# VH-VL binders against Intron-encoded DNA endonuclease ai2b (ai2b), part 1

Every score and structure here is a prediction.

Target 1, 262 residues: Intron-encoded DNA endonuclease ai2b (ai2b), of Dictyostelium discoideum (Social amoeba) (o21044)
Amino acid sequence: MRIQIEKDQLGWVAGLLDSCGNIMFSKTHVSGNIEIKLKLTDYECLENMKTKYGGAVKVSRTGTRYRLNHSEGLKKLLEDINGQIRIPVRVKKVKEVCEKNNIEIKYPDKELSLDTAWLSGFFDGVGSIVINQTTLENKKQLVLTFNQKNNQILIKIQRIVGGNFYINTNTQSGKYKYALYFTSKEEILQLYEYFKKYPSRAYKNKRIGLIPQYYELQTLMTSIHDNQLQETLWKKFMIQWDYKEIDEIQSGEILKQKGVIR
Positions, changes and structure headers below are counted from each chain's first letter, unless a header gives other numbers; antibody chains aren't numbered by Kabat.
F, E and O stand for the ipSAE by ESMFold2-Fast, ESMFold2 and OpenDDE, each averaged over both directions (binder to target, target to binder). V2 = 0.75 x the mean of E and O + 0.25 x the DockQ between their complexes.
Where letters were taken out, [cut] stands.
The coordinates of atoms that the task and the answers printed are left out; those that the model quotes come from them. Centres of patches stay.

## First folded at step 12 (VH-VL; from e2 with heavy chain Y99T Y107S)

Design g6
Fold by ESMFold2, look of step 14:
Structure g6 (fold): chain C 262 residues (1-262), chain A 123 residues (1-123), chain B 107 residues (1-107)
Amino acid sequence: as target 1 above (262 residues)
Amino acid sequence: QVQLQQWGAGLLKPSETLSLTCAVYGGSFSGYYWSWIRQPPGKGLEWIGDIYHSGSTYYNPSLKSRVTISVDTSKNQFSLKLNSVTAADTAVYYCARETDIYTGSDSYGMDVWGQGSLVTVSS
Amino acid sequence: DIQMTQSPTSLSASVGDRVTITCRASQGISSYLTWYQQKPEKAPKSLIYYASSLQSGVPSRFSGSGSGTDFTLTISSLQPEDFATYYCQQYDSYPYTFGQGTRLEIK
């Protein structure tokens, strides 16, 4: 709940803000207000932000939300992310809030690096890791994905970690047009090693931690010819994989028990 | 004031390789993407690709199999090679600087252009 | 690729006229659009960036508007030096693409 974000992990904050952060101005918060909204299961992720910068975490039926409008915390956060914001709409907003707070904006190297936590934070906002059924009986496919409305940042990610593009031809549905996806064991294990150094702080981290076990089980399945045994072993693994999203009423009760909400 | 000057052979035969060079003066080479754009006579503009000072490139898929863009950071230069030219490759070729908010610029897009190089491929 | 379609392709107008040139993208590009002016035998010159922001040194009679797929360049009172070809360009996604151009001629 109160895990401090260390100096070498500050890129995670920038990556998260790039992926799903909002910067707002109002009559009462003329110097700016930063907001991050995640699923209910990720409330601990936002408590880390609160521990580092202050502000408030609010949990509701629709999700969890971090807000920071306190001047000391806001300046600390801006200084920590300065020079690391990469998504144009967020760069524009960060520039505005830095100007209002007398902070000279810095810009990142346009090339991405695996020596920062930025990609981990970005993944926590727009990434997914799932197991799909293939057309083959009892054959599973592990898929890791980054989603975006344009391809620019995805091209930069592809240059450092690989992956394949998927282009959604239905742009009128409001879905992301582009996805960079990974199905190769080699590519996914490379990302696993990155996440060991720069951990995901979202619920996805539990799935990331299961990646080695997934491949170990997949290998074991090549030597098992009993379909019922295969199903049993996958069922046990999938229980760990699907640590089931708590429904809205049950989640509220657990969060009251933990003192997160009243 | 950033200025781009470009040069290269302007008359080619089919199947030859187009080669152009662009030099950057009066500003930083590092931190920008550098573009090549072409314009067939009497027609519109086509973006060919860009390069970052690190050597990272993106090429227009329509030309990807034939195009190479390179940098020489010691000379503040970048170059275009287009293999296996045909008459359809006859155009004025421009180099340009891509600018964006990431460089502290107050503009986006191609803010500085070279003078243009007419390349004619005999038919 | 994102296709950019300009309308009209050619337009005749008189000094003092208000003219409007439109640009449509084949998919949403937010506000990632730049307008260029090109005179004969010259490289293009940027006028408007981010759909509506006026480039430094460009006269205030030029303005841009739009977001998503539909964009407009407006010249509120034509001057003799404004007769040129105008291009839009999206920079939302690679490859970057230009409209086919709009030639603005003296009527």
Scores: ipSAE 0.469, ipTM 0.771, lowest interface PAE 3.1, mean pLDDT 84
Fold by OpenDDE, look of step 14:
Structure g6 (fold): chain C 262 residues (1-262), chain A 123 residues (1-123), chain B 107 residues (1-107)
Amino acid sequence: as target 1 above (262 residues)
Amino acid sequence: QVQLQQWGAGLLKPSETLSLTCAVYGGSFSGYYWSWIRQPPGKGLEWIGDIYHSGSTYYNPSLKSRVTISVDTSKNQFSLKLNSVTAADTAVYYCARETDIYTGSDSYGMDVWGQGSLVTVSS
Amino acid sequence: DIQMTQSPTSLSASVGDRVTITCRASQGISSYLTWYQQKPEKAPKSLIYYASSLQSGVPSRFSGSGSGTDFTLTISSLQPEDFATYYCQQYDSYPYTFGQGTRLEIK
């Protein structure tokens, strides 16, 4: 579902760029080239970007990519995100692009807060929402995670929303070394309230919308002693959680039907 | 130019609480992180923790259980408390301004330091 | 925590010499590295930030290079006032950590 990016939601663009954006310069793109790469399931995020700023979206088996390098679109995007970029290395690149486009760079003047859509965009870029099943207690645990190579931005997020740090000591196993994860009901519900105001624009927003139902089901399960009934209820929930559409989107069938890919 | 002035007790007995204060002059308190660093005599530097002007803190895990950093924005001051001190806590303690993107500058790191405060823990 | 290892621990040089100090991080820290100069009984002074950017007021004879895990501080022509202890510091991840220092002495 294409969601228009409103003025009060421009932070989302900044968050997305901060999380998974790349800014490059070349002989062919003197004014700068912005690229955003996401999972195939999140192609709509990039379509929304295209709608607002122009550019091109490419869909492949490995993912989806947004590119923006024409002057008019770049200027518009830079104006929208100026003063909202929070990762230093990204700020540096944004500054370079701003200079190339005769835009005065602005820096954030406030600590990260929940009063902008930045966290939502950031989450869409590097966040995940999953339910883990533990084998020992047959417990299903809802987990929200923010991933990063360094922990600076995650610490800043933790200061405002809480969460726990996971450090991946296995450098071979993942793209990200640090993760801020949430398992606490209180913290997750706080995030849910945030997302109500600043919605995720990625496919994972469907799962975010199921957070209340998850906890309701958890509560209900405490009163149910019939294992078969419990399993049935969980299965029904998981059908909603695990959208068959994910596989269909990944297969490209839905995208073909929608005319996104040929 | 921005200057940091720090003060506090320099001689402590074991188990006492270290207390230092740093005041910011000639610049904005808001929009910066403020750090505490210590240096044992003849040794290297150890980062203790920082605080944003709004009061958000992060502490070095090695000292987290004993450290409290606080701010008084009305006075442009921030403070360090270290509980249950031992001889191992003997050091020169520095306050510093930690620059980030909030500074509106290309500069990062700890660019302004206090003069340092020697704290000696002895029986 | 990220460990920062400097080399050498001490160095003797003469005025006019080219001096090089290295710092290695236990993991990749991109360019989030600062070099400090510390003179006796003084607070550290920031020289280089973001691995290669000169701090305001720092002489051009100081330069920094490197990215990822290996970094270098270079003094192109050593001056009398440059004899001091130098530290590298990473601010890629909390907690911030420093190298053990390099003492630069007059030969």
Scores: ipSAE 0.027, ipTM 0.646, lowest interface PAE 3.6, mean pLDDT 88

## First folded at step 16 (VH-VL; from q1 with heavy chain T99V S107T)

Design q5
Fold by OpenDDE, fold request of step 19:
Formats: structure tokens, C-alpha cells, sequence
Structure q5 (fold): chain C 262 residues (1-262), chain A 123 residues (1-123), chain B 107 residues (1-107)
């Protein structure tokens, strides 16, 4: 969904940039070039960025990319995110861009908190929400995950929202070394409450919205002794979870149908 | 200039609890992570843990079960407790300010250190 | 935990010499590395951060290089005040970890 980025939601931009943004300089872009790459399913996040700051969004079968390199847009974005970037490598680059654009860099003066949309943006950049089937009890387990190459920020997040930390040693994507994941109902519902105030702007927001229904269904399942009925109810829920649609979007087929990819 | 002053008992018996305090002078306590680091005689440095001015902590897993770090914001102080000490805990203990993005500095390091406290554990 | 290994453990050099100390991480830490200088009975002093950025007030004869797992601290022309123990420290991952140190002695 294309949603306007309001003033109270500017932390989302910071979180997104902080989580997966790249800042580079070139002969043609001396003042800086901000690039954000996301999965195809999250192309709308970048469209929202384009709407707010300008720039260009490219969609391909392999992903979606946002670039911002014109002076006016850069300045506007920098003003919005200044003082909110928290990952050291990103802070360094943001500082460089600020200098090139005659903007004084600001640093966070408070510990990471749930009082801004930063975590939401961060989640949209490197987070996931999935339901895994457990091997032991054939149960469906809701899992929220934050991924990052550096664990410092994840530890800081863990301090405020909880979760379990692990090193992803067998990452198929090779992109994320560390992960903070949530399986606890209590913790996930806490995150849900956060997202109510600072909503995800990615496709995954649909799933976030289904979190309460997931737990309601889980509770209901405990009272149902008919396996066929249980299966039917679960299937209905999974349709809403849009697993098929997500896969189709990721494959590029849905994007072609929507005219996003030519 | 920001200075750290630390104090605490220097001689302990095994199984006792190490207790050290670090006070911050000449600067802001707020907005920083504060760390404890130790160095056994003639050996390298070991990070024990840190605490934000708000009280959030992270401990080295190797010491987590025995370590407690706390803050007193009213006094601009933070403290270290290490339970069940052994001879292996004999070291010079340092408090330090962790410099990161919250300080407005490009330096990510321990930039300010206490004078160190020698703690000897002996039977 | 990430293990940091320095080499050499000890080094003898003369004033004016070019000195190189290396630090290896057990896994990739990008550029999240800091070099410290420690003199006897003193707390460590930060010299280099982000693997290659010189700390304010540190002489230009000090430099750092490297990324990933291998890092180097170089003193282009050793001065009398440079004889000390040097440590590398990673801040890529918690817990923070230090190298075992390199003692630089006068030849």
C-alpha cells in the first residue's frame, strides 16, 4: 500500500535506510547517491520513498531498487532522518552525505526506543514474518525475525523488545549473519502493539495485521478435536496469509500482471 | 574534561563478591554506554559488560551468571558486582566510556577510562 | 565469540624504525576494529578506529589498514614514546573482544 510518510512516521525512513540502505559517491553524484534494495514484495516501500523525496524506483525479477541522488531530495531526506541513524557504518556514510550537502550531522541522544517508527522501518528493511511448521507436534509457529550483518543493533533491539538471538551460520542468502527472532506470544503481541502505532509499510504488514487472528485460531484449535475441521480452518487462514500471492509476487508474475514490470 | 574515578575493595577471598563503582565527572552521564573491562596481570583485556544510562545492560556470556552492572543516575555512577570470585578474577578492573553514535563522535571505542582498580583474589 | 589474534606477541625495534603489528579475527568483522596503546600502569588509549581512522590527537605516524579478518597497525617512524603494548579490539559483535596484545620494546 502506498502510504504517505507523515512527520510522526519519519523514523520509518531512518530505520529503512539504516537497515538496508547504501550510500555511495561517484563522479556523477558527488553529493551522494542513496540506494535501497528490497525484495519484490516490498516495492511499495520504495514507491513511498519516491513519493516523498523523489528519485527513481526500478523493479526487476530479482528485486526492487530505489535511488535518490538529486540535491533537493537528498537534503529533504537527510533532514528527516538526521539524528536517527544507529548503525555505525551507516552513520559514517550519512555523515559524509550531510557534509556534501552542507547539513550538520546529528546523532541520537537517546537509546533506541519504541517511541518512533525506526523499528518499523528497520523491520521493513531486514525483517520477516512467517509461519513455520514444527516437526515435533505438527504445530504452526508464528515467527518474526530481524536480520543483520552486525549484531550490535540487534542486541540493542533485544534490550527493548526481547526475542531470541542466534547466528545464522547456514544462511542460504548469505546476506545476514545474525538474527533476532520472536516466537513468544507475549513478545509478538507487544510488537504488534508497536506496529499498530508505527505500521509496517511493506507487504508484510498484511501478515502483521493477521497476528491477532493467528492466536485466536490457535486458541480455537485447542478446543477442536476434529482433525478435518482443524485443517479446514487452518487452510482458510493461510489463504488470508497470502502465501501464494507472496510467492507469485516474488516470482515476478504478479508484478507483470500489475504492470509494474514490463 | 570528562574523567572517570573508580573505587572498591582490592583484596578478596574466594567466593566473595567483587564490588566496584565508577563515577563520571566533568561530563554527561546520559547518552552513553558505560563499560567494565578487566585485565589480569600481564595479560590482555576482557570486556565484562556495559550499561546504558537508562539501565539496560549486556554482559559477556562468559561472566553473565556472576555479573551485575547497575547505574545511579542521580550520582552519575555505575557499578560492577561480580559474585563468587576465584583467583581467575584477579585483575585490574577498568571502567570506561563507550564512544559510539550517541556521543556525536566518529570514534567507536573506549575513549575515557578510569584509573583502574586492582582486585586480588587470594585465600 | 570472536577471537582476536595479534602478531607478533612481542617486537623489538629501534627509534626511527617502521613497525607493523597485525590482528586477525576468527570471523569477518568488516572494519569494526579499534587499536589501543597501553603503557605500564595506565589505561589503554585509542589510536585507530574503523580499522583505518586516526583518533583525534594521535600522531600521523600511526596508521591502520585492513578489512574483514586481517588488520594491520603501522608506525612509520618509531618514536621513544611509542614503546608500549598495543591491542586490537573488535566491536562487530557482542561480546567485545581484544587481541592478546603486542609488546613493543626498545632494541
Amino acid sequence: as target 1 above (262 residues)
Amino acid sequence: QVQLQQWGAGLLKPSETLSLTCAVYGGSFSGYYWSWIRQPPGKGLEWIGDIYHSGSTYYNPSLKSRVTISVDTSKNQFSLKLNSVTAADTAVYYCAREVDILTGSDTYAFDIWGQGSLVTVSS
Amino acid sequence: DIQMTQSPTSLSASVGDRVTITCRASQGISSYLTWYQQKPEKAPKSLIYYASSLQSGVPSRFSGSGSGTDFTLTISSLQPEDFATYYCQQYDSYPYTFGQGTRLEIK
Scores: ipSAE 0.000, ipTM 0.511, lowest interface PAE 10.8, mean pLDDT 87
Fold by ESMFold2, fold request of step 19:
Structure q5 (fold): chain C 262 residues (1-262), chain A 123 residues (1-123), chain B 107 residues (1-107)
Amino acid sequence: as target 1 above (262 residues)
Amino acid sequence: QVQLQQWGAGLLKPSETLSLTCAVYGGSFSGYYWSWIRQPPGKGLEWIGDIYHSGSTYYNPSLKSRVTISVDTSKNQFSLKLNSVTAADTAVYYCAREVDILTGSDTYAFDIWGQGSLVTVSS
Amino acid sequence: DIQMTQSPTSLSASVGDRVTITCRASQGISSYLTWYQQKPEKAPKSLIYYASSLQSGVPSRFSGSGSGTDFTLTISSLQPEDFATYYCQQYDSYPYTFGQGTRLEIK
């Protein structure tokens, strides 16, 4: 069963487009062309976009791609995201497309708000949530991150929800140099409450749903004295958590269903 | 049309606190980031930090431990405090408006500046 | 922090001359660069934003170009009021950083 994008969730589309959308022009598509590429396991969220705006979704071994080039669907999408695009290079392209479609562009407030789905859509494009092993005591650490090539939007996020920076000083052009990361239980639970109101629509939402269980298990470990029991409980939790293994199984099923593999 | 007027103490001794205030006239206070920038005599410019009308701030990491920027929206004013000053803090201090003049989001230029306040820290 | 380096540090020129000032960033900043003019004992004035876009009210003899790490400001025919110090400023990433300045003097 497919879940339609409701009116109060339209910020999610804007956030996704801001994070990973491509806007193109050509002689063939003079009014503009929008493209979004995601992992294969995120196929259904692109199908939901196709249901709402039209266009096409393509599936391959390397992922899934949404394209929207017909004028009626494009105009509807532009009207739905108008006033919500924040990333400068995307704002410039959206302005151009709006002009070609006779839509007056609107701009958001410069400060971010947690009362929109924008951050959830942005997270689905460039965010991650992982569990790291620490070197001391073999302790696990839950980490949520937002990645970017510059820190402009990450500072805007930090102003409202906190977090710390990681800077990769030796990356090549085109890779993320900055990450805003969260390791504090209080910070991550604040984001969890936000995601309850404005859900992630990517497969990573399964991990978000496990955040309370992670902390309950962590607290329980302070009262358990049996090392083998501790290991067993963590292994059971990590089976649910392993996004990579689940992603590969789901991808195989999608490819079979779509006739890409036999 | 829009004008920034700034005031505050000009002569300080080491370890004192620098305090400056900037008032906004002839325009909207809400919807803009408001910055402090400084310029040591005969040298270049250094961005100190900014504030939004909500009270949200970001500070240059080089100064973060000593800087506080605050806002009084009822007076359309924002202020700078810099703790534990030294001779290295001698500079002309400017308030400035950050605007988005190209893309409508987070693309910044400082289009309106205060008149500047010379702050001298003696030994 | 992104280091901004201007060249030359100073130059002398006559009215009517064509003048070029360069600015180099220590890492890619796309086109997120603003040029300022500052006269003695005055606040800086914005001239060019987004590397090449002319600010409202600025004479057309000023122009900017560049992307990535290398940028130029050009004054096509120098006027008496153009003798000043010029700064570039990146706004790709916080903290915002400025070049050290280029002093343009009467030859």
Scores: ipSAE 0.379, ipTM 0.736, lowest interface PAE 4.3, mean pLDDT 84
Fold by OpenDDE, fold request of step 19:
Structure q5 (fold): chain C 262 residues (1-262), chain A 123 residues (1-123), chain B 107 residues (1-107)
Amino acid sequence: as target 1 above (262 residues)
Amino acid sequence: QVQLQQWGAGLLKPSETLSLTCAVYGGSFSGYYWSWIRQPPGKGLEWIGDIYHSGSTYYNPSLKSRVTISVDTSKNQFSLKLNSVTAADTAVYYCAREVDILTGSDTYAFDIWGQGSLVTVSS
Amino acid sequence: DIQMTQSPTSLSASVGDRVTITCRASQGISSYLTWYQQKPEKAPKSLIYYASSLQSGVPSRFSGSGSGTDFTLTISSLQPEDFATYYCQQYDSYPYTFGQGTRLEIK
């Protein structure tokens, strides 16, 4: 699943950094330290980053982390993402890193669009794709979600691809994130077409690839009146969706078997 | 709200096995890592180890040879066993839930704690 | 293992005082640091997470700062209920490790 980041896909790096990147400065890292944290299932995304820019990837039971703080790698990454960062707090940090590395900061000159891999990177950082069981109609509903602390970037995305908003509140901390979610077949298929051109580089790409099959199955089920047959077909589909395997990867068990951790 | 309740024997002789259990109420057991932490009287805190709901464990190297953490998903419980106890193992033992941004949650370390169990090892 | 060193080990202060506790990590841990308050015969309570984020329900007189290796917990104006033991804890790497604690006593 490791894929090299090509020139026409550099927007993915920008989207990923913009969505879940953290930029820090310290006495130890005066030129800057870029950090990206992801779930274990997506450790290959960070390995691809390491391959291209250098840095270090740490894999543990709880997740995976990428760090980049050497000058050569920072400069290379900054050159690739410059002019593509859109979240204000991130732009501010990128500007600081650029200054420390003698790079002139560039700002986006065009509105967010689907002609770059930025949204793909953004989705890999903060997006999810799941199938929920509805409570009222007992239907299986495919849902794509973008989560973010700042709703402004989600509004920009909504203007392009649609979707609906809700607030996801942590009941323990009281903190919340905004969520842009998609349940419309039309909107989801439009996103699918986008991902065909700018594919996800995360594990969730497997599920993205199953989107057409999901809708085909939904259509087929409307013509089937045998509940047992419907359940059988759904189970077969869900095996491909591989929720259980994802959990195993997230727990670190599969990665342990592969010798990636411990 | 999510609560942790723990129980087990509090008085042991040297060489015996410490056994504690922690039960999770009011929330999901699945999807989280669960830890054991201890604190000798008047001293600091020491992380013992943790377990995922699937059974995957990680132990503090300082205790790895003597520690076993297990899970019973059907009961939403996880347990600690510490073999060959000595006076040095006298402490209040806590179970706790782990949360972090890497798990998709807000950044925490240990956000929910059990009430603690005093275990005394004496001759 | 990552060693966490707090300073001071203990201090005495009066109500209304400004108090600062420091925590140093043996290696860079980014902002993956949590501050705990522990009162006698109670489990530790999280005060600050991610080095500077205030836990829900914690008074604003508590604040955290720092990144990398040096961290600070500050209480701007001590209240009677603030006399306790404070711990820093890193969760950058396994095994998780705590500072030795700082006992804050009333003068």
Scores: ipSAE 0.013, ipTM 0.544, lowest interface PAE 8.4, mean pLDDT 87

